VHH binders against Protein farnesyltransferase/geranylgeranyltransferase type-1 subunit alpha (RAM2). Designs and how they scored, part 10

Target 1, 316 residues: Protein farnesyltransferase/geranylgeranyltransferase type-1 subunit alpha (RAM2), of Saccharomyces cerevisiae (p29703)
Amino acid sequence: MEEYDYSDVKPLPIETDLQDELCRIMYTEDYKRLMGLARALISLNELSPRALQLTAEIIDVAPAFYTIWNYRFNIVRHMMSESEDTVLYLNKELDWLDEVTLNNPKNYQIWSYRQSLLKLHPSPSFKRELPILKLMIDDDSKNYHVWSYRKWCCLFFSDFQHELAYASDLIETDIYNNSAWTHRMFYWVNAKDVISKVELADELQFIMDKIQLVPQNISPWTYLRGFQELFHDRLQWDSKVVDFATTFIGDVLSLPIGSPEDLPEIESSYALEFLAYHWGADPCTRDNAVKAYSLLAIKYDPIRKNLWHHKINNLN

## First folded at step 1 (VHH)

Design d02 (framework vhh_8ghr_2)
Fold by ESMFold2-Fast, scan of step 1:
Structure d02 (fold): chain B 316 residues (1-316), chain A 125 residues (1-125)
Amino acid sequence: as target 1 above (316 residues)
Amino acid sequence: EVQLVESGGGLVQPGGSLRLSCAASGFTFSDSYYIGWVRRAPGKGEELVARIYPSGGSTSYADSVKGRFTISADISKNTAYLQMNSLRVEDTAVYYCARDEGYSYGYDLEYFDYWGQGTLVTVSS
């Protein structure tokens, strides 16, 4: 963009530390110059148009440099306060940030800076955020920074009206997408002060339908347990849910515990873990819990053998 | 580097009160994180006691402490608090402060990515 003059500023030298020496980071002359100028302007606390442009140049080559984002925010806050139109100024900054975000979707400083801009904005809009959120999730549906930012937006704007449908769409696209299941739970935790019995029943049916499609998918089983824990006083562990889970483990609980080679395969080890957790909560069914955890240790999840033994010990 | 440092534990009489503090460094509460308080009683497993989303203000509590404990956060100080009232002998435990980048109510404690060192709370006559 526009060329600025820095002749009045002495660049501070880049101090080579042990990391720079050992890693043999190849710095270009341009990078050394930019970093030296940034150090000098930061030390002077200069909040000017040339400093703003310098931060953009540095972010282009070193977007994970936390100090430069903090410096840019201070400049923007200062320049915004002197602007005749703060809304226009901040909207232009968000437009610039959209391009930076597209190039660096897994950089936490970018999403943190975006939050800071929305807090500073006199009339922030969740509607403006939705296209970039959708685009970034379309690019990487499991990007936890994008999901975290969407959750922050829902809380910041107190707006959850589209979130259940959005989570459903992402689960339909990829049933293994734990981020989408996590977001669906975030909805139930935060969006409703009062939840009807019909809503609870519909959600249980949604969970059971998704489990039936892919029984060896951990995400809906973890979600089912969490949903039960969230609604302890309304959702009994009734025979329907337990009977449903039991359909995925065959008759393994009625068989003697033998060698792993003698035990049958089951449709879901997560169903067995879910049932073990359920039975472990009731003294009358603790023997079933012990057997289920033992079967997980011996055959169905032996890699986590020590975890299952710990859970057995924790039952008493 | 991310650090969580607890303080405020100690010995208190049944029916008394204590306030625990969790000072965070290496990240800000303006970011999208949940902060939770997890306790481990002598000879017992871990229990998530309370959780807050500092930037949005939402909170949740275990049934065992609901109405007695209050979780809060001061974004300017980057510090979370657990106000514990009407303390009982069974509240005796080591209390940990922990952070989660994407935690929901249904997630196990294994999804908390950074933990403090813990602070002991003893409720005893």
Scores: ipSAE 0.000, ipTM 0.109, lowest interface PAE 19.2, mean pLDDT 82

Design d03 (framework vhh_8ghr_2)
Fold by ESMFold2-Fast, scan of step 1:
Structure d03 (fold): chain B 316 residues (1-316), chain A 126 residues (1-126)
Amino acid sequence: as target 1 above (316 residues)
Amino acid sequence: EVQLVESGGGLVQPGGSLRLSCAASGFTISSYSYIGWVRRAPGKGEELVARIYPSGGYTSYADSVKGRFTISADISKNTAYLQMNSLRVEDTAVYYCAREGIEYDSSGYLDWFDPWGQGTLVTVSS
């Protein structure tokens, strides 16, 4: 770390009524000095190398401080415009940000700043972003911020070519990873203007294979319903899918409702919910939907019985 | 020519320490790629024990070695290291250095690619 001279700058005092309690407990001599200098340089609109270093020192201690990220962005924008090599300058800033990001994976300001840098960059690269995205997902496969940033990158670069394979790999690693299933849906919603019958058939087979492995996993059932709705005009409700779903509920639809103790166990309550939703869309099968929701309310998912009663009422 | 060369293995008693080295040639370790250590225990099981992303300084470890092993890289020497402390009999394996990264082809992306090194044997016994 370089040492800079601030003898020409008078630190501005901290206003306690504008500071939260966390900032108060962090009021060491060094923190007060850094914040005082930052306030003074911001008020002077100083966009200099010493100001850039000061923002890095503050971010190291208080990465959630929104104002300092905005100030750093203004400094970077100014210094970049005066640089002999804008690409090299911004790549060095991204290299610095990589380390900050890896140390603070759930900090919103860091991911937002990263987006701003890519928008500023004259030749941004999705390929450069992929290693850090993979590292952070490998560390925490359900990190919302990392998944959101990857989706933003796909949209920003208009590049979806590897996302289906990526989602497949993470689902193979952890079949319960709802973030991976959500990302797979993001692909189908955003990546394709034209979808082949082969792609649709292959995707249905993928979903059914994953459900067969763990029938009581909510994620692929929710995904299947969403996928069917997304391609309703092409797939409608494929009878193969409906028949597949019925294999997980035994013969419960042919039995009288009776008492909960008289009803058999089933392999998936989510299969029953899926079928109820399907049957509820057609007046001719509404009785099946009512029975399925009733079975969910009395035995297979009684914790959500009020939801199931609401679903039945909406069918009338 | 792209190569990774491992060294530093040997026989050590339980509780001992070893430092493995991985020398890279034909490419720079500070590229947008991971350097990892994978071990193969007697019986062909493979386990990724540690990796480092040199550009960002990120390190990751398998639960079995956390707190005992430390991965590092010396960019100026283009070499990665695995410092192994408090060694156990179950750490006995051939240790391989590999360049991990993202490689693209017509069927999608790959999480791991060659070159793999020759491997170095670590035996933990009395």
Scores: ipSAE 0.000, ipTM 0.279, lowest interface PAE 14.6, mean pLDDT 82

Design d04 (framework vhh_8ghr_2)
Fold by ESMFold2-Fast, scan of step 1:
Structure d04 (fold): chain B 316 residues (1-316), chain A 127 residues (1-127)
Amino acid sequence: as target 1 above (316 residues)
Amino acid sequence: EVQLVESGGGLVQPGGSLRLSCAASGFTFSSYDYIGWVRRAPGKGEELVARISPSGGSTSYADSVKGRFTISADISKNTAYLQMNSLRVEDTAVYYCARDYGDYEGWYEDYYGMDVWGQGTLVTVSS
């Protein structure tokens, strides 16, 4: 980074009382100097190379400071308009941002700023974004900011062609990765206006296979319910899915409701919840729904007892 | 488009109060939804400060804000609120509204499965 001269500007201090003064001690003297200079340049509405450099220095120590990202964005917009090669200028800014992102993977401002840069870019590239997305997910496969940004890219570029396979790969790596299941649902909601019979059958088989591997994994059960809601009017697959879910609860529905110690173990409390939800949609199966929610409250998920009672009350 | 929009941030003196609003657009609060407020202060990590089940009315708070902050929701307006009382300099942060799907609680090590985030609103507590 080139050293710039700030001798012509007076830093604007943060005014605090004696009690608040102790909080200021928790910040470095360098941070106080940088913030004072930033306040001064912002007040002057200065959109210069030294101002751009100053924002980079502040972002190194305070990357969550919303004001500095907005100021940098205004400087970049101005300097871009003066550039002979806007593409090269914005690509250089994205290169700088890549380094900042790798050092601050859970910073919301960085992803928001990245979106703003792509909107400014005359020829933005989803292909350019993929390596950084891969590196960030490889580092933390549940980073919600990275997943949210990937979804934004899919919508911004209108490109979903790799997303189903990508979600499958992440689920194969970690079947409990709820971010990957959520992303798979994002694909069906946004990428497909019409689903073929083959696609529907393949997706149901994928879900059932994953449930069979780990029946007490909440993610694929919630996904199955969402998928059913999205496409339940397309196929007579409800009975097949209900029969499948029933294999995980034994004969618990045919037994009298007794004490928790007298009820058998089941392979999945989420299967019972799924069935309760399904039966609750039809007045003819209301009694089955009531019994299933009661069993969840009594033995299979007593921590959420109040939720199950609420569900029962909504049925009558 | 599913989104959360925050408002109500600003500058306030120590001991003062602010009310943050979080308006949901593109979806309605369901029995499985939770809404949380997450803050990030300069030089600190993210902190979940408050969480509510809008339909169920259950609330929880971080120890640092318990007794001072109150989270609430208005189902008819599809909006959640964070009432911040007895504000301290250390409450200075960007406050984010986020949706947590109840079935996913605990799946994210960071914030209990939070998936949809607002842009954030700055709260500065200084004299």
Scores: ipSAE 0.000, ipTM 0.126, lowest interface PAE 21.8, mean pLDDT 81

Design d05 (framework vhh_8ghr_2)
Fold by ESMFold2-Fast, scan of step 1:
Formats: sequence, C-alpha cells, structure tokens
Structure d05 (fold): chain B 316 residues (1-316), chain A 126 residues (1-126)
Amino acid sequence: as target 1 above (316 residues)
Amino acid sequence: EVQLVESGGGLVQPGGSLRLSCAASGFTFDSYSYIGWVRRAPGKGEELVARIYPSGGSTSYADSVKGRFTISADISKNTAYLQMNSLRVEDTAVYYCAKSYEEWLSTGYDYAMDYWGQGTLVTVSS
C-alpha cells in the first residue's frame, strides 16, 4: 500500500465510551492514530486518494465498521465523477472488493457496498458477478449472503435465464442443499409473468422425482408445499400430490394411536407432516390432521414434539 | 437434539418491562437459521413479533411492537433475547421461541419456523 502524508491533519480522538467493564478494547497507538485520522477526514468530508487508501487500511482491520464503507462510497462517487474512464475506475474498485469479499464472506456491509457499486456503474455486468458468486458458493454452498446477493443480481439485471439449471446442478451435487431449493422457489416467484402448464407439470415431476429418490429429505417436501401454495389456482393436481404423499406413510392413519412400538415404520415423516398441513386447512379433514400431528409427536418425529403440539393447538 | 428453552416470563404491570431468554441447544447461532419470537394470546391468533438472523444481526419486528421490543442474540452463549418495554395489557400472551429452516422460505406462509420451544407466559395486568 502506498504511503501518504497526513501531517496537515490532526487526528480526532476515539470517542467510544469504554466505561462498561465488560467492554475493554485494547488499542495500539497505530490503530488509535489510524482511526483518529479517519474521523478527522470524515469530519472534513475530504474525498481524496489518501482518504480512499485510509478506508482500505481500516477495512483490513475492521470490515464491519459501517461508517467506513459509507465514507469509501462517497469518495468513490466523487473520484469516478472526476475520472476520464468511469467504467475502468469502477471495475478496479470491484476488483479490489472481490479480494475483500473472499476474505470476509459473512460481512453484510461488503455485499451492500457491492450493490451500491453496481447501481453506480454506467454499464454493470451480471456476467462479471458470476465467477465471484461461484467461488463463494463453492467455498460455502449455504452462505445466505451470497445467495441473497445472487437473487438481488437476478432482480437488478432482470435476468433469470440460467437460474433454474443452476439450482438443479446444486441439488444434483447435494440433494439436501436447502439454499438451492430456496433459490429454485425464488425463480418461480420472480422469473416470469407468464408460466405455462407444461412448465408447472415438469416442475412438479422434478419435485416428486427428488422426493422419491430420498423420501426422508425435508427440503423438497417444504418446497412442494410452497410450490403448491404459490400455484394452487393453476395446479389441477391436488389429488395426485396427496396420493403421492400418502404412498410414504403406509396405513398409519387407519391404525389406533397406541404405544410407539406398536406402530409400523414409514418411509417419510415429512410426508406425514405435509399431509397433516394439507388436511389441517379443511375443517372436514381436521381430525386427520390432529391424528397425523399426534403420530409425529409420539413416534415419527418426537424430537419436534413441541412443534407438533403447537400445530394441533393452532387448528381451528 | 434441537431444543429451545424459554425463560423470563411472568406478571408485570402496564408500562413495565420484561426480558425473555431463549437458550438453544443442538445447533449453533453461526448457522444460517433465523430465531424468532411468536406469541399467542387468548382469543387471538398467532403473531410473529420479532426475528433475528444471529450470525449477522439482521432484525425485523411486527408493527404492534416496533419501538417497544428489541430482539438480540449472544452467539457465544447461544442465547436469543426479547427485551419488552412499555408493556400493554394487549401484550399478554404465551411467547414461543422458534427456529427456522437453515434458510427462511416464505412462500405461502408468514414464516418457516420448524422447531418451537414450550412457551413462556407473559401477563400484563394491574
């Protein structure tokens, strides 16, 4: 990093109140000086190359310091307006941000700042974002901030053309990856104003195939419920879905609720939960819902017994 | 085994304060799960009053409690809190701590909370 002269600036003292005995922050003299210089330059609203470098130095040690990201954004906005090549300037800023992001994947300010840079860019590119998104998902396939940023990019660029295939690829890599299933739902909610019956039928078949492959996987069951609720008025397959789910629970609804050892095993407790939810929506099938939740509490999912009791109590 | 254990409920006078705690076990707050507080009052429906994403500090509140309630989480203690100030008789309810899926799916319902605690009673009366 270049060395800049700050002899014309008096550092402002750190104002943080450390009276709380729990909060003892041990500062080095270098850190105190660095923060003091930042506070002074912010107070003066100095939008200079030395201020930009100072923000980078502070971000290296305190990337969650919200104020420094806002200050850096103001400097970048000013410097880009003075630049003969705004695109090159912002692309260099994004290159710098790529490195910071890889080192701090769970930092909210970094992703927020990235969104601000793309909004500022005269010709932003979704294609430029894809490699960093892939690297981050490859490193942590469940990083909520990376998935949220990808969704933001799809909306910002109005581009969903590869998202369904991408979600499918991640589900094939790990069928339990709930983030991939959630992203698939995001596609159906946002990608198209007009969705054909063939697309909906193909998606239902995709869901059923994945459930059939691993019936005791919660993700596609939750997804099926959400998909059915989203497209209820357009899905003409309610009986098909219920019949399908019923194949995973045997005849347990016809058996008396006795001791857990007297009840047979079932292929999927999530199928029973799905059916309980479906039956609970209709007063005519409420008794089936109560029985299903009771079976979950005593035998098929006793770890979540408090949830099942709550769901029974919520039935009208 | 995932468990959520609430504490801190009780009887309080209108205008008073209470702090509810939710001790979590069987998972850690550096996971991609939301922790929320849901209440159910006699004669009223279920209401999600507050939620937090503990690893990132993101919070949201129901309009009925905004400005009066504050949700927080201590990652090192694996415990979430609901600070309730300026309590009203209408806040009388059983308060449940709940955990979402690894990622919150909102399609067709207000929240996707899949693990719930036993609940703690909060009574606001003179």
Scores: ipSAE 0.000, ipTM 0.247, lowest interface PAE 17.2, mean pLDDT 81

Design d06 (framework vhh_8ghr_2)
Fold by ESMFold2-Fast, scan of step 1:
Structure d06 (fold): chain B 316 residues (1-316), chain A 124 residues (1-124)
Amino acid sequence: as target 1 above (316 residues)
Amino acid sequence: EVQLVESGGGLVQPGGSLRLSCAASGFTFSSEYAIGWVRRAPGKGEELVARIYPYSGSTSYADSVKGRFTISADISKNTAYLQMNSLRVEDTAVYYCARGYDWPSEYSLGFDYWGQGTLVTVSS
């Protein structure tokens, strides 16, 4: 029963009581009738099957319309409460939403609505969410909304068991994918209160292997610093990590600071930044930090020279 | 019955401040509605000065008031506010509170209910 009659309701116009120029938007006739019907049903607070169908029609043409998603949620909540099988009702709603999601991968409202449905569901399943998450990431591996929703699911379900492997797979596919590196950090921050020596060593080796493949990739260097800070009490910046980073900057710390043309190229400016940060944490190595930041300002990252001068001024 | 009642208008000197209030009844501040402040000066057209979406806390401002005016909403009191700082003579107008719906990006906010307006005079 997809066909509904609206002869008993008069569409309310989308236009303001003031001049059109007040809003400064061109209105199209294609949307006016649907929006007018929605305004009428919302004003009546009608929570009916025809109202549910109307919201689906509007979402098909205007999925970014915030008001319609809230109205649909109110209808679903009401109709679910009268259903003999709430689980089946909400699963059918999620099935509908899966189709809408695939057609609108960058729509924020879809992911927000999905969260609301899972909160209503008596027995929500993270396993049910995984296929849609995979399809959306396969379509756009850097889609912020999809990554944010996956993180929300991990927290909502308290389930992180597949997240390291998942991040590894996406980093393997694209080593520059900062979203995948960010998700890997999310895992360590939220999933793991206790980390073994083997897990620490394996993670450091993973990071170093990825840096070795592309030394001028900012993502694993930012990740290494974050990982080191998160587990500072366990990692203590031993010589292995420092020595590894030093292999990417040549002998620049031994050379006098002269004109930029006299300084050699280095394999990674991010390695130099990483070492400057490390040396800046200890008063005994302050001079090394000052020199490293000065080299970044003069040659290796002059676009951010004001940042490097600020870093030097904050050292003590 | 949907009703919007403005208060807080009055006479203020240039550089001064005023806070307008818009008390709503007959509906609740939810994701279904945006609240806007529209002004009309003598001999001038209507101007949308500020808009808030209570659900998200998202706000927008006309260039003429950006940095000087702040719109806010208190959901528990069902009331919206317009904090007006560094007032100028050209801010003199009747200020209306209006309720509207969020619409797709090719459409602006449509208003369906309006308050009676409150006069703001910036003089001497």
Scores: ipSAE 0.000, ipTM 0.145, lowest interface PAE 17.8, mean pLDDT 81

Design d07 (framework vhh_8ghr_2)
Fold by ESMFold2-Fast, scan of step 1:
Structure d07 (fold): chain B 316 residues (1-316), chain A 125 residues (1-125)
Amino acid sequence: as target 1 above (316 residues)
Amino acid sequence: EVQLVESGGGLVQPGGSLRLSCAASGFTISDYSYIGWVRRAPGKGEELVARISPSGGYTSYADSVKGRFTISADISKNTAYLQMNSLRVEDTAVYYCARSPEYYEGFTSYAFDYWGQGTLVTVSS
């Protein structure tokens, strides 16, 4: 049937505040009951199927309760040790956890528990983790916990072979995705002990190409500075990199420091900051650094003028 | 008042070409924003076809149109264009011009704040 007749029923006016109060009362009493049962079983150190079920019920309503995750882990470790098929047991636990994770993508305890399960697993698979990582990043490409877990997996499995290409794909999808740029830096820091000149040149070209596409994007400028600091002795911040950065600030360094209205617009304030940092490292170019930071304070980033003044004071 | 007005749609044969125009008013297209083309065919969801950052010259395309469609912008005319070549029956859709004010957007994310009314492109016979 489409509709029912409620003309004989007078609705009670329930205010939002009253409804919130009733929900709070019900939540408090139910929560106390569940927590009381959990405390009792924990105090008894009961590692049983009913205790496992109780932890699932509590996780459904209070997933941030750290103690319950540790209790569940102890139960799982005990039950796994008694299982005929440890791999099957832990895979079923991971299947349960997949559903919980999809419902609570920003819960730290879930990702921490997932790491513990993989450490416990006799044959853990990075390939099994990839679909959930992809799904979570598709939902929120900047979820810190998902990115942190992917990094942990790369280190745990000692597998970085797909990470540079993956970072490139995410940057191609969204050039402003700082999480993807951060992950690309993670690759260089952790995956490579020996870097070839060809790899360094190719990476520098990748960075410069991305900066050229969107010069006022902070992410590739921050990445370029970090990459240069990581490999500065081999890159030497050659005149090519400095000249490239200089193309985004026009003739601003040749002009006298005047009022903000008298100074031209520039393509990137981040280029000016990058150059100021570079020049500040060498006593011979400290005057250039002082001028660049002064220009940032006066016109190109006046909101952070105190930061720029602090940087100038730290040059001597 | 911010407006985006599309033009250039119509009926075309398979293998033909059309050029869509998007005239912007009430803002400058080069001001820290993307201009994108989004299409919607009957019974299907919205698909981002192409995107341009007018000040940076940055362009990106959906896999379905790469090599066939070209997005461009004329800052002096405050207008974006979509050149559509080698048109297919499945390109039949209403094409919308849209502005994205946010710098933190994925190609598969539609965080556009202003949309045009759309222009119909029909590829048949």
Scores: ipSAE 0.000, ipTM 0.082, lowest interface PAE 22.7, mean pLDDT 79

Design d08 (framework vhh_8ghr_2)
Fold by ESMFold2-Fast, scan of step 1:
Structure d08 (fold): chain B 316 residues (1-316), chain A 126 residues (1-126)
Amino acid sequence: as target 1 above (316 residues)
Amino acid sequence: EVQLVESGGGLVQPGGSLRLSCAASGFTFSSYSYIGWVRRAPGKGEELVARIYPSGGSTSYADSVKGRFTISADISKNTAYLQMNSLRVEDTAVYYCARSKGYLWTGYSPRDFDYWGQGTLVTVSS
């Protein structure tokens, strides 16, 4: 309504200290007015078009205010129930939310509200969510909230068909993107009930190819270990994976442990850690695990020497 | 660019010996890869006679050559070898050095190899 038109005070560009102070005062007064009106309408439990507009204006200036998102959701639920076309009404709300989301990519309440709208929607569409998800990841490829929301969508819609390719594309763009590697693991944990030998072989080859490109990248080594643990019954630490990992440590396990200066450089300390973990799981190879952790403590990762000593002490 | 260059083929009498060499360029034997020797005799299909994982040292052989042929690799020279002893007329073939992609369950048949040399002819006759 006109009586609730809050466009009277627009942000003014700040040119001088005095002008900056005046603009801050004007902005604070507008904010107090909006909050005062919101408190009044909430206390009256008013679920009206003017209340909906008020919540949009408040969200524009204070998007982290949890109470206003809860109030807007109650208004939307009420308005939807009074609407002759609930799909059209909710699609209009999602269109509004798209703009708010693009302007506030790290706001938890926005993604939570988006989930609530999809749960409320009679015919929600994952296809509708994909453009905004791609746009947001293009802007910030490591945005926790966007990745969490994409995972939620996959589970909500029971749709994983594009996720492996999507993760691959982001890893190709930035091999160090741990969010993309984490999302790839999410796919294997949730998308597959049974995995074929071809799928297992293709995935192991993907991992090994990425490790070959950057052997000192922690992400694919952590992923490889997780993948081996997830499919242990099928892989059981296959000797070929162990053989692959040994290519990055040279002959250090055959050399006596002496002064750090006498030990050669290796291509990956993460390969040595991976092998130590593998050998530590079997009493018959415990000595290999002890040696590998000792080498990490002495030369290849001395900054974390207390961690390596702790791992040795915890071996069976 | 991956290249494999064979040498050491030739004419040898039955019961004789030959050593084939495979010089690799464009990749290193310290990387994850399998090197195999595949032969093709006139009128026959391809047969994988020997395979090695150079960095790990594991080897495998076809039953037809087991005990007579030995595959080895020199990491520092980036070269693989096939030592062929007690040669038979049936060993007459073009011998190819080949590299597999490194899949855990591949490199067990000729079709598993993605890069091939030009081949070297071994003729076993009187």
Scores: ipSAE 0.000, ipTM 0.225, lowest interface PAE 14.7, mean pLDDT 83

Design d09 (framework vhh_8ghr_2)
Fold by ESMFold2-Fast, scan of step 1:
Structure d09 (fold): chain B 316 residues (1-316), chain A 125 residues (1-125)
Amino acid sequence: as target 1 above (316 residues)
Amino acid sequence: EVQLVESGGGLVQPGGSLRLSCAASGFTFSSKYAIGWVRRAPGKGEELVARIYPSGGSTSYADSVKGRFTISADISKNTAYLQMNSLRVEDTAVYYCARGTYYKSIWSPSGFDYWGQGTLVTVSS
C-alpha cells in the first residue's frame, strides 16, 4: 500500500454513539480518520489515485461497507478512461480483487463488484475466472456465492462447454454434493433447448450409475426427477427410468398394506418417493401413487408422515 | 445356474417370418431383469434388436426392425419371444437371447450379463 497526503482534506466526522455493537471493536481513531477522509472525498466526488488507495484501505477493514464499493467503481471507471491500456488497467484491478475475494468468500459486494468489472472490460475472459472459482470451491464446495457467480459467468459469456465435466468432477469427489448436482441441472436448463439421443442416453447412464453406487442418496434422485420433468416431451426412456427405480423397492407394491413390521426393507426410500411422484402425475396410476405415499408414511419415512398424507390429498 | 436357451432359427425367404424363443432357467422373470435380443451379422458389430421388461415393463426396438419385429414374454413359461415379420437379407445374423440389469441393459449390448449360445437366422432365396 502507498502513502498519500491528505492535508488538503478535512475529514467528515463519524458519530461513534450511533454505531451498533457489531462495529464497536473497529471504532478506533485510525478507523474514524479513514472513514472521515472517505466521506469527504465522496462528497467532493474526487476520482483520483489517492481516493482509489483510500478505498482499498477501507475495504481491507470494512469489506461490507456498500458505499465504498460504489465509490471505488466510479473511480475505476474514470481512471480506466484516462489509462493508456484499459485491458491492463482492468486486469490489475481484477488481480487486486482476487486477493480481496479469497480473504472474504461470503461477501456479496465483492461478487457484485466483480460482475461490474467484467461488464466494463473490453475483452473479459471466462478462462481468467476459472482458477479463483476452483480455489474457492476447493476450500468450500457448497459456497452459495461462488456457485452463483459461476452460473452468472456461464450466462454472461454464453459458455457452458466445461460445466458437465466440472459437475462430474465434483460429484466424483463427493457424491453427496447437492451443489454440484444442482449446477449440473443448471446446465440442462440453460445450455440445451433440445437433447440428442446420445446426450439423453449418456446423462441417464451417468445418473443411474451414481444411484446404483449409493441408492440412499437423495441428490441424484432429486436430479433424476428434475431431468425427467425438464425433458418430458423428449424423454423416450421414461418407462425404462421407472423400471430402474422399481428395482430399489423390491416387491413392496404387490404386498398388502399391513403393520410396519410385516413390510420388507427396501434399498431406497427416495426411489419409492420418485415413483410416487411419477405415478401421481397420471390419473391412470393414481392408486400406485397413493400406495407408495402410504408406505412412506407408515414405514419408509414415517418422520415426514404429515407430508406424505398431504401429497395423497393433493392427488384429488 | 442362470441359463438362456434359444430356438426357432433357420433358413427363411425374404418377406417371410420366424419366431425365436428364449427359455430361461435358474431365475424368474421379475422387475429386476431385462430380456433382450442381440444380433451379430458377419463382419458387423453387435446390435441390440429388442428388449422387454417381463414383469409388466415396456418394450424397445432398434430403428432397423421397428414395425417388423415384436418382443413378448410369457411369465408362466419363463420364456421370451421375438416375432420377426417381413424379413430382409440384411436381417441375416446370429441372434442371442440375453439377460441384463435394467440400467446397464438400457444403453448397449454390453449391459447384458448372461447370454445364450445364439441361433442362426439366414434370410436368403
Scores: ipSAE 0.000, ipTM 0.170, lowest interface PAE 15.9, mean pLDDT 83

